# VHH binders against Protein DOG1-like 4 (DOGL4): the designs that were tried, part 13

Target 1, 232 residues: Protein DOG1-like 4 (DOGL4), of Arabidopsis thaliana (Mouse-ear cress) (q84jc2)
Amino acid sequence: MSKMRNLVEEKFLEFYESWVIQLELYLHQLLIAHNNNTMSETELRHLISKLTTHHKAYYTAKWAAIREDVLAFFGSVWLNPLENACSWLTGWKPSMVFRMVDRLRKSRVVLVEAQVKKLEELRVKTKFDEQKIEREMERYQVAMADRKMVELARLGCHVGGESVMVVEAAVRGLSMGLEKMVKAADCVRLKTLKGILDILTPPQCVEFLAAAATFQVQLRRWGNRRHYVTHS
Short names: E, the ipSAE of ESMFold2; O, the ipSAE of OpenDDE; V2, 0.75 times the mean of E and O plus 0.25 times the DockQ between their complexes.

## First folded at step 3 (VHH)

Design q34 (from a14 with Y103W; framework vhh_6qgx_2)
Fold by ESMFold2-Fast, scan of step 3:
Structure q34 (fold): chain B 232 residues (1-232), chain A 124 residues (1-124)
Amino acid sequence: as target 1 above (232 residues)
Amino acid sequence: QVQLVESGGGLVQAGGSLRLSCAASGRTFSSYAMAWFRRAPGKEREFVAAISWSGGSTFYTDSVKGRFTISRDHAKNTVSLQMNSLRPEDTAVYYCAAGSEFWLPTDADEYDYWGQGTRVTVSA
């Protein structure tokens, strides 16, 4: 209670709660569509577009928020501990979605050889892009320990020699580096999802999106059911 | 391939209105998402507004929300940007862009085809 959430955290918490509620409503529509083989291609594409738009809204809000406070997304207050434990650079790991794609091989409508080939090509590219970002994160962490940062930290510990303005400028620089890295990771996420949806037929897209939304919703529910010891 | 041609730019007084239009030719217009970007003198190209292929979803940059409206007409193969309550800072060259269904409407790299641009000048 002595530490309150900042305005960015409060605003995004409110946004995220509403966003998840709407995701659950879309999941319900996806499950109805998946079990109804009489829906037209146009109707299925409209539903897929609603989900695509919903995910775009999340990243639009996230990118606005990280410009103000990127650190709010590392150990987010709007996520439960289980959701936070599963995070990779402030979100889901891009290659994880291929786990959802594997379910389609056992679906009512199986993947044709051309789709399997394209999905495997996309999986390889996605893992390559993940590794590039992981190397950038390693370089960022090493840069935080360079001589300039170590010297600034040392100076900041001395009351008589402390320069609050210089330290604050350095911290802002570090935050800008994290913002660029988080945006790069989000771009890989979005390109991976777009790539999968471009390869799949509309009924397969509905099944894929239903599987992904089910996992996200259930992960949140599983984490919320646990009794956690909170630190004072 | 898709070719985009913009029209409707011009000089307008602050508080006035303009309607920009973008005519698309070629195959697959109905399956493309459409967007407007602008470039002010001495600045980078920035996102203004986007509309999905179905017309069911629209996106706006914060500075134009409530003032600008993007719409599309499938029968005419056109996308329009209605600009109301114009401000001097809206002065820029406006570009029409088309791309496949996208996840980052603000990212110029999501768009495969671009128009030549139409100039909008808002006087104080």
Scores: ipSAE 0.000, ipTM 0.196, lowest interface PAE 12.3, mean pLDDT 81

Design q35 (from a14 with Y103F; framework vhh_6qgx_2)
Fold by ESMFold2-Fast, scan of step 3:
Structure q35 (fold): chain B 232 residues (1-232), chain A 124 residues (1-124)
Amino acid sequence: as target 1 above (232 residues)
Amino acid sequence: QVQLVESGGGLVQAGGSLRLSCAASGRTFSSYAMAWFRRAPGKEREFVAAISWSGGSTFYTDSVKGRFTISRDHAKNTVSLQMNSLRPEDTAVYYCAAGSEFFLPTDADEYDYWGQGTRVTVSA
């Protein structure tokens, strides 16, 4: 229902605004840690743990919200148009984080050969998982044009009076399919993030998380100013 | 019921070795970080060692680094702590813990599941 859908949007907007403010505070701490080599390994691990817990809190809140209204996450009201344009299945594209990993090769905290090999293996697997989800999205779009769905829509258009159960069933089926697809994409995101952090040392984790948070914050700032990338 | 059960504790002389094992029953912890904590008589719980969900990364407290080795066997659903060059200061009850956090937490509050502990006594 519209009322329930509006409440999901309002509640997640409130959550997301506070979540981003906290992310900016953690980014400040990551940048201090990165620029100042005085922190112990225990202190770095504690900071990384705060960031990973913060990201897990986002997915906990998101999955609760999509259970109520997955469509709120397609064209999200808590994201600006640039953030929405850069979204891949309601969030960041998993393979995109490997661009941030490439930055580590230019830092003083150099990757060893064993790490490079593991990161390349993870990158290949991540791209494969993305392509699987993209094929499922294509199949979902084709299924929307399925004869059965067309028939259900036709029956609903010719019914007078109260809501017809067949139309309701079709809408529920569509939402369930999208929810499963969004959760599958989020699982790839979390597995990719978890895999990268498992491969990197704590100083490298700090640099990686700082790069990721910087990009997220800057993308939001650019979009709020209607700053578009153009070509000629 | 979900249970973590420690074994392998005992009495050993300084310079000796012990291998602690933690077996999980009622649930697998293949996606969990696993850790060992210890509590010496009259003290709070202290972090000892942790291993990531994949087994690819480990972390040790400074006092045991180079002497203790943490490992896991996903097929057996176990985590082990190989303790070498034991010192009297290592005397404690050792606890196995599992946490849903995907990084290696050192704070006891970040671990959701705990064993009841196994006693380790190191004589001088």
Scores: ipSAE 0.076, ipTM 0.558, lowest interface PAE 6.4, mean pLDDT 83

Design q36 (from a14 with L104I; framework vhh_6qgx_2)
Fold by ESMFold2-Fast, scan of step 3:
Structure q36 (fold): chain B 232 residues (1-232), chain A 124 residues (1-124)
Amino acid sequence: as target 1 above (232 residues)
Amino acid sequence: QVQLVESGGGLVQAGGSLRLSCAASGRTFSSYAMAWFRRAPGKEREFVAAISWSGGSTFYTDSVKGRFTISRDHAKNTVSLQMNSLRPEDTAVYYCAAGSEFYIPTDADEYDYWGQGTRVTVSA
């Protein structure tokens, strides 16, 4: 059966495609700044600000959309299958950004010992917050598989106003629980991003943001190419 | 750098309404997430509602969802809490808080600036 897109999915698909195009443009600016080393600190701070504003725009749009339909983000039509396979609670896994940070430690832009210590403290804290959310999601999924899914399946087979009301209340509760969990995960993402940018110098921020954007853009290209080849 | 002043508290009967306002001064108000917290007599401070820097996203604690509405006016540098269908358990001192410019915290520890509070008393 064909799945029809709702208005939330259509609207966010249009937003996301435009958002990714702009991310690619910012990536080009980040790579020029990183490779040429000709920009002033003021110019670098302006570029970093454009990227942080761009990410804030994404979460503004996402949180508006999940209020309407959180489930749209678990089966995202604007993401290819590879992007969906790599998603953790509707987005990037917060601890994964520290792989980009590890690249900084091996780059020509040297991290001082105080920065290394702060980044490692942030990594530990991020992993801890991430693990807490993972345990909550696992408990949610286990409950769905064991008791709540069995209850919904059984009650959904009955005819009558009472069973309909109970099923609708349960589905509403599920969506509210998922919305809260997604927002919690997004807050860990943004807290991690802010923490890294606060620790790094402007040139290091540019290198970090370039690495993160490169990974995101490249993952999308790899997934899109496979889908095209499959359909060809 | 951000200073917050609450107003609009008072005594109201159960089922009534109140509108709280928070006036913010400071250069970075428009970039901050804003929230309302409350502290009931003999209890700890709890999250009530929050609004994103753009006003496009809101968060509510379960007990007030559908009854309270948070909004912000960037031109006036104000954040408001419209409280409808008030219950005796809503009795508390209400605090306005300014949080992160990157995300919307729901933990009091993650808010950088706080007002002094405005008292709301709901009679049975």
Scores: ipSAE 0.011, ipTM 0.340, lowest interface PAE 9.5, mean pLDDT 82

Design q37 (from a14 with L104F; framework vhh_6qgx_2)
Fold by ESMFold2-Fast, scan of step 3:
Structure q37 (fold): chain B 232 residues (1-232), chain A 124 residues (1-124)
Amino acid sequence: as target 1 above (232 residues)
Amino acid sequence: QVQLVESGGGLVQAGGSLRLSCAASGRTFSSYAMAWFRRAPGKEREFVAAISWSGGSTFYTDSVKGRFTISRDHAKNTVSLQMNSLRPEDTAVYYCAAGSEFYFPTDADEYDYWGQGTRVTVSA
């Protein structure tokens, strides 16, 4: 019934579909680069820069959209149910990317001891930032059940212009709180991604980005095919 | 020669308002996030507010949220900080910062360009 909510969802759906198509094209380039030992450092840095810019574009669009309707990102219509089930505060859980990093230890371009130490320090810092946000979300959920919110919910059951306005103001406040937490979580994601890319060499960055993009693309494909398979 | 120049600082009484401006020269920062940081005597740089390169997203430290408003004008290559309901604890040198490989509003190390600062003193 909300035209603004429908427009936000439609606009972001269109953006996200295009963004994923471009991610798949970049993934193809990353896989070629990973399998081809002839690419120069300059060529690898350029490819890494394209992926970095692509991820920044996603968060720029996301933050514009959540300012209008943050709830659209909780159970997003542009994500299939499997993608939504794997979501932590509207996106990937920051600490999970270290599983992609662990795969690099088994690759031809192996991590040196100094990198392993820096990655472990980053993992600990990421876990700390992640837990801080989880505590904030827990406080937010508890606050939604406090006396003021319960009182406002009761007022919503008594039809009247004054009650409607008061309830709408409270809902707006709740949305602003969620927007703050989602942006905080996204900043942890970007800081974790930046930290990993700063520690890794260009060939290792390509391998890491290829692993991350492969997982994202495959998760989408697995979830999208659910409707075309027979139940066991 | 890339330069950020802050202006608008001064002495104001508690409850008053000031508007800080940051003018960029030598290049445009239309593709960069912009931020305001402050440094009180004897303390480290503290994040105050940030605005995305598009101007569509803003971030504030909790102590200034609702009191300060960050904005940008791409045509003038400027970023402004409107400071309302000022408190003595807001007394600091305020710095304009530009650039970040990613948008990390609270991390000073992610900003590549810095102004020389403008002093704000709030009397009780």
Scores: ipSAE 0.013, ipTM 0.471, lowest interface PAE 7.2, mean pLDDT 83

Design q38 (from a14 with L104Y; framework vhh_6qgx_2)
Fold by ESMFold2-Fast, scan of step 3:
Structure q38 (fold): chain B 232 residues (1-232), chain A 124 residues (1-124)
Amino acid sequence: as target 1 above (232 residues)
Amino acid sequence: QVQLVESGGGLVQAGGSLRLSCAASGRTFSSYAMAWFRRAPGKEREFVAAISWSGGSTFYTDSVKGRFTISRDHAKNTVSLQMNSLRPEDTAVYYCAAGSEFYYPTDADEYDYWGQGTRVTVSA
């Protein structure tokens, strides 16, 4: 099983590196659009569509990978320690993107009162959805300490063909539970992202996506630099 | 429109080195992710290496990691693939590809532009 886990990790590492390459390309296009304001609304909507498709592609690949080995996403090898430290249930915490939305006000982006109200409503809904997932995760963690799990752990102390098979089946069951939780969290992430983009105008969407992509790229650079300094 | 022309292929002994170059033309070269693919006799086209528009991110297939290095030269408008410690299994026609849309490095269908290819033969 460790060899299969390593294969999933390697395949997703390959995907993630390429996904980051494309994110950098899109960030470049977003910065050009934001700084020059030369694009029509139709052109801006097309660019925003490319970014949303790119993010959806990430979740498509992720969900295929977690079906095979969800644990690969807890302490991911394709993320540096800083990126992993900032993760909430294998990804960004949905409510934290509203801090980036708040920065839009200070960046001279004019948000009208109706947009502010809708963003606050979305923030409340997002926090509610997060709490539901956190409660389910707590129940899952408590369930891992129940009598059945303790008995499976005892069985696992003895190496044997049939015992190994029973333990592996039980571990697969636990992994399927984690897979459902991760997918639920990812659904909240996608709903939150779409909700924000639906509220914002195309120029505001470009600024928001540029800020989000810049933060992701910069966080990766900061983490890689700190890791290098720490180990070198 | 981006036009890609590969060069640098040839015959080399196992353990030797070759440097492939891809000359790209067009106003959009700097905004393209670039990749190298190869096709061995009787095999399907496979991914080798990719580099982002900025050169800040590179990606390699497992069989060439540590042996091949992809790089960009903005002054010469070229993308290069330095191939070291070559093996007979590296014998193939090597293709330069450009894509700036949704990028999936192991999927050739995601690349918009292709060169004609340059042949690399590694003797035992």
Scores: ipSAE 0.000, ipTM 0.127, lowest interface PAE 13.6, mean pLDDT 79

Design q39 (from a14 with L104W; framework vhh_6qgx_2)
Fold by ESMFold2-Fast, scan of step 3:
Structure q39 (fold): chain B 232 residues (1-232), chain A 124 residues (1-124)
Amino acid sequence: as target 1 above (232 residues)
Amino acid sequence: QVQLVESGGGLVQAGGSLRLSCAASGRTFSSYAMAWFRRAPGKEREFVAAISWSGGSTFYTDSVKGRFTISRDHAKNTVSLQMNSLRPEDTAVYYCAAGSEFYWPTDADEYDYWGQGTRVTVSA
């Protein structure tokens, strides 16, 4: 019934729960700012800076944790099953963020044609970067099935200290490869987020960040609602 | 004007150590991600190491992990690369790079500012 957890999983679970609580507080501030047309540009920029810093804090903590145990981020214990099902290489799929941008085109906030053009160029580049990473993941999975790896898997069933050392070295190599790919995916995420914020005006940034945070918070609640309905 | 200046390159024997430094001229990069790339003769630039704006996260290419250490000094706006257990295959021109104040790429075409490079030669 219970899943055994390691120290990395326990520490990141505590971090993530606190991080999400702070995200919900920032979401509340974003919604107030969106509904209050009297906020100055300086005040809006300060709020946007708080959100970008908050997201950077997440990636700082994540990268420290994956150095110790990258596999903790695949099927994470701090995420519900719905959140895990929607994950692409341990996080949100960068191109999905443009669905939030599409919502801005149908809202009170109006995008000018120059912004629409730049956002579409960014969307195309983001999708290209995603496909590049997906090809690397496919290559990684194929490499895991090569003759050498198959032989190492067979040796893992053999009794002997020397075989254990060789298998441990191979597993360490596999983890390092996954760490590199996860960091590459996170770089695309951060690049996409920064690119969007650079194109949008401060009021548009507030609306975009509010939409993104709302979706993240609601996805967590939808997944937890499934659990609540079952166990209430 | 904005310029990144590398120093600390030179000739060293295999198994030796070198410390490379990169200093920003004309602008403070405390909010930028910093990286080191290298280019061996006849090859394209490859990623070596990167450090986040806060200094709290570091990235390394597999071939240097455990041998090289990247660090930064926020007060001096300097990034350093400590290279230990050097191998002949580490022979290259090493470049300092700075990326967006919010962003950190491992890909060379994502960096906005580049130094002119410093040559490292490792002899057998």
Scores: ipSAE 0.000, ipTM 0.187, lowest interface PAE 13.3, mean pLDDT 81

Design q4 (from a14 with S30E; framework vhh_6qgx_2; at its last look DockQ between E and O 0.72; V2 from the best seeds 0.00; counts 0 for: pae E 10.6 > 2)
Fold by ESMFold2, look of step 4:
Structure q4 (fold): chain B 232 residues (1-232), chain A 124 residues (1-124)
Amino acid sequence: as target 1 above (232 residues)
Amino acid sequence: QVQLVESGGGLVQAGGSLRLSCAASGRTFESYAMAWFRRAPGKEREFVAAISWSGGSTFYTDSVKGRFTISRDHAKNTVSLQMNSLRPEDTAVYYCAAGSEFYLPTDADEYDYWGQGTRVTVSA
């Protein structure tokens, strides 16, 4: 029996497919701009703006979808920590963006000492914000465990509408908290992106955005290869 | 909701200077990219300058580079445009704009909030 996807999941996955296709088109433009030393600062900033708008559109669509059903974006938030080791609040851990920055430093991109200092300060701030979110999520995890245990005890002693209503209220309360946490994590992701692009020059921003888009496209392609092998 | 009020416009001789100011009120000013646009008589609004939410990046249209300087003051919730070496072609109504875009777009349609404008006239 195949798993049924809810309507929110299906709509967002359709959006995501289109979003990645457009990202691939922008990646092509970024690579052209990287290889073209005659582009004006105005032209580079226009291309960078298209990329940042595209990334903002992803979060706009995501935030609309999580208002309808935040749980659709979690795989198994009820699984123990060992099973969830690879995921961080419905997305990449905000500090992972600095892997792309580190790749730029190993490439031919020249960073001035002042830029390096600002990027390190931003990295520290991003990690600090991550840790704040992790502490807040830990408190939600404790509250969730306590509420689940109370709900299970009530369900074991009571059968009927009262038990269902208490469970529904508990799930709704946790969903509201999870929505706030996901938005907080996404805001750190966006703030970190804004900070990096603010520190880098326009040519460096093109290199950074190309690296990030390449990573996302490669991750999708690797997953599609696994899909073809698994389903063929 | 953000409210923007421009000031500092007026009449100035060619070669002179003016400083425009834009006071922002309402929601968090520190999260917006800010820009100046201008509209000459009979023309559409055109981009002049922009400054990022942090103040770390600025961008200018070619015709004003080296003559105009955009800056922001987070403590006072203001954005300023220092206009030096003014020319008759700079005559226009200048508008302050704020947008949720976190990079520096040059298209007026990408800015959400607008002031009512302040007139700058450069004579001779």
Scores: ipSAE 0.005, ipTM 0.376, lowest interface PAE 10.6, mean pLDDT 77
Fold by OpenDDE, look of step 4:
Structure q4 (fold): chain B 232 residues (1-232), chain A 124 residues (1-124)
Amino acid sequence: as target 1 above (232 residues)
Amino acid sequence: QVQLVESGGGLVQAGGSLRLSCAASGRTFESYAMAWFRRAPGKEREFVAAISWSGGSTFYTDSVKGRFTISRDHAKNTVSLQMNSLRPEDTAVYYCAAGSEFYLPTDADEYDYWGQGTRVTVSA
């Protein structure tokens, strides 16, 4: 049985598929830039700008969609199970990107001491922000088991029309909270990305972005192969 | 929406200095990369300088490197362009722009908000 998708899911699925295709194109350009070292600083910055604009477009679309149905993003039908399993509050975990940076450091990327220090500061801040969001998320999750909801659950099949309304109200409340949490998480993601790109040189940015895009694309490919997921 | 207002333009002799200022409205000034562009008479708009959201990174067109300095003040929601050793070829209308939240774009198309511009004239 094909999973029934709502309108938000369908629209975002279409958007995301197109978005990923474009990401792959940018990835190709990033890799060329990274491997040839023939591009000027201006050209590199232009490429970086294109990619960051692309990411901005994603969040713009996402935020529009979550206003309509944030719950769609907690079971993202446009992602395969592997992608979903690796998701933190409907996206990549901000602190994860520092591991990517660390990997780059072990390769040909040379960071000066000042950059290392700034990255560490950013790491600490990012971790703090993540934890804060997690605590708030936990609060919402626990709040679902309030007295009213517990009583409704106990009533089971004896739930009347009024009870349904209460449940719906509770779900709406939760959804609103979740929307806030998702937005907060996205803000941390964006700030983290901004921070990293601000610390790195243009060539380093290109390498970082290439690595990040590669990871994202490969994760999708791996997951699709494993679960035979076909995206149009 | 961000409103940008430039100031500080004027007439100056070659070798002189000017300081341009751009005041941004709103509370999200810190989220944007800020830049200066210029348009000389009969020429297309060109990139001059940009500064990151944190102020930690800057970028300049080659012709102004060593002469111009871009800076920003988050507390005042302003971005400034200190122009030293001005040359006649620096004569232009200078525009302030707010762009990417992520990095420093050099293309005008990557900037979402623009000021009305301030005229700088450098006499020989």
Scores: ipSAE 0.026, ipTM 0.518, lowest interface PAE 3.6, mean pLDDT 88
Fold by ESMFold2-Fast, scan of step 3:
Structure q4 (fold): chain B 232 residues (1-232), chain A 124 residues (1-124)
Amino acid sequence: as target 1 above (232 residues)
Amino acid sequence: QVQLVESGGGLVQAGGSLRLSCAASGRTFESYAMAWFRRAPGKEREFVAAISWSGGSTFYTDSVKGRFTISRDHAKNTVSLQMNSLRPEDTAVYYCAAGSEFYLPTDADEYDYWGQGTRVTVSA
């Protein structure tokens, strides 16, 4: 039924498809590095840096796009329904990455006690930051049902440019509020990723990033099969 | 607006020690990776050492590993480079850099802010 996608959706769809292709190439390099125990620390750091720069490029493009149309990120056309269903405030839930960290428990390079303690402290902090954002989202949703919004909805039923302008201003305000919350969530994501990588050794970083990228790529593949999307 | 100011450079004989300091002015770099780079006469800028935003991770170029120690003081908004067992080949202008990258980059292009440099001369 849609006549045309908006420009933000088309532009970001094109960006995201290219970004995912490059992520799969980096995942291949991470898996080779993980299986090759002869790579130097400098080589591992270079590979990890490429991955972190790639993730930073995603957030740079995302923040530019949400400034234009934050709603494009709620029910994104560049994501399949399964990817959208697994989204928390337009992206991965920060505490979810600790499941990838838990995989390191079974790795060849075991976590030392000091790392386990720091990771647990980070996990608690991440969950606390998530709960703060969830409370802000709750307040936002409650505010949308206040007396002013009810009155604006009533005014929108009237014929006239003045009513249209007032409704447009209110919708813009709502979008700006969502943009602020999405950026706050993305800051928690980046802080959590940054914290994990700071605690881990380069071989552990490679294993962690490989696990995270594998999950992201696999989720996309599962969702691209119609019968798994409807049954999952 | 934002300024990184190096200090502690000077003339020292081979085998001696120097401590370089970098103070950030105009902004706190608590969330930034901090690094030291150096440029010897007639050569391009090379990586020396880096410390993560938390101070929990460090990385050194092979030629200084075991001799140099990088540290940071978040309360003072400073990063330091303790240079021991100095060699004539360590003679260079040393630059402090701050980067918004959340992994320790070794490429100068990955750093956003730079100091003017402090000169270190190691005599034979």
Scores: ipSAE 0.400, ipTM 0.727, lowest interface PAE 2.9, mean pLDDT 84
ESMFold2 (binder alone), look of step 4: mean pLDDT 82; pTM 0.851

Design q40 (from a14 with P105E; framework vhh_6qgx_2)
Fold by ESMFold2-Fast, scan of step 3:
Structure q40 (fold): chain B 232 residues (1-232), chain A 124 residues (1-124)
Amino acid sequence: as target 1 above (232 residues)
Amino acid sequence: QVQLVESGGGLVQAGGSLRLSCAASGRTFSSYAMAWFRRAPGKEREFVAAISWSGGSTFYTDSVKGRFTISRDHAKNTVSLQMNSLRPEDTAVYYCAAGSEFYLETDADEYDYWGQGTRVTVSA
């Protein structure tokens, strides 16, 4: 029993490590902008655009990779065990970003009533979309268990090349179903992120993006230290 | 196939108002940010205003801030630019743009669809 990385895992690991390094550089710029209230609206919008482009690049690369091997994103080798434990359908749980939004409500930058109402509407819609995907995943897992039982029964009755084809077909079916669910979850993530940024002013967007990036970077650092201690 | 058509341009005296409209056809742009750009005689194309996909966020170039208002009608698939307190320096051909998928963009290269433009002349 050898644990080997496939080509998709190796390529995405290389991409992700580079992507995280660039995220840390952008986080540094966001923190400077947040602490320096002399930046123009144009400068803030340019910085926000760099972050949104960076996130778009992640999903572009991810969707290309899951087309080839969606299973690489379940228990990802480019994520430490803590990051994997905190994943919901291969990424951040959409409703959790509203915890970052709640920080804005308590910040020096005051949200106006119209923003508060729109954010609450977005929160409700996000939770609804999230729960809908969770129900679909549950149904998929039940169907997967049924298929596994059928395939196990068939394998007990067949010997030779036919059994290999049946296993390959089952794995392909599993992959296609998971790819659809991962893309649906990613669409909720992008819709939620886009919605928040549309509601917030540029200084509030910088504060929100800084909070989100800080959490992501800290989670990675915490998990990397724990992983090292566990395996050392 | 897919087109953006501007209307509402014309001749107006300084201090006057004009409303530009942009109608999109062949595709809905409800998920895209939309913008207005302008080109003055002898100058390059410059950003004027943008509106997010939801209509919840807007951005204006400093020279028009407080005078121009961009708005969106999702049902009609249109974007409008209300221009008040017009100045001779606002004289230009105004272009409607669509295609920014994610956030408000000021760079023309981020927009995939463009109208043919509508002329606005502000006399002193």
Scores: ipSAE 0.011, ipTM 0.372, lowest interface PAE 9.3, mean pLDDT 82

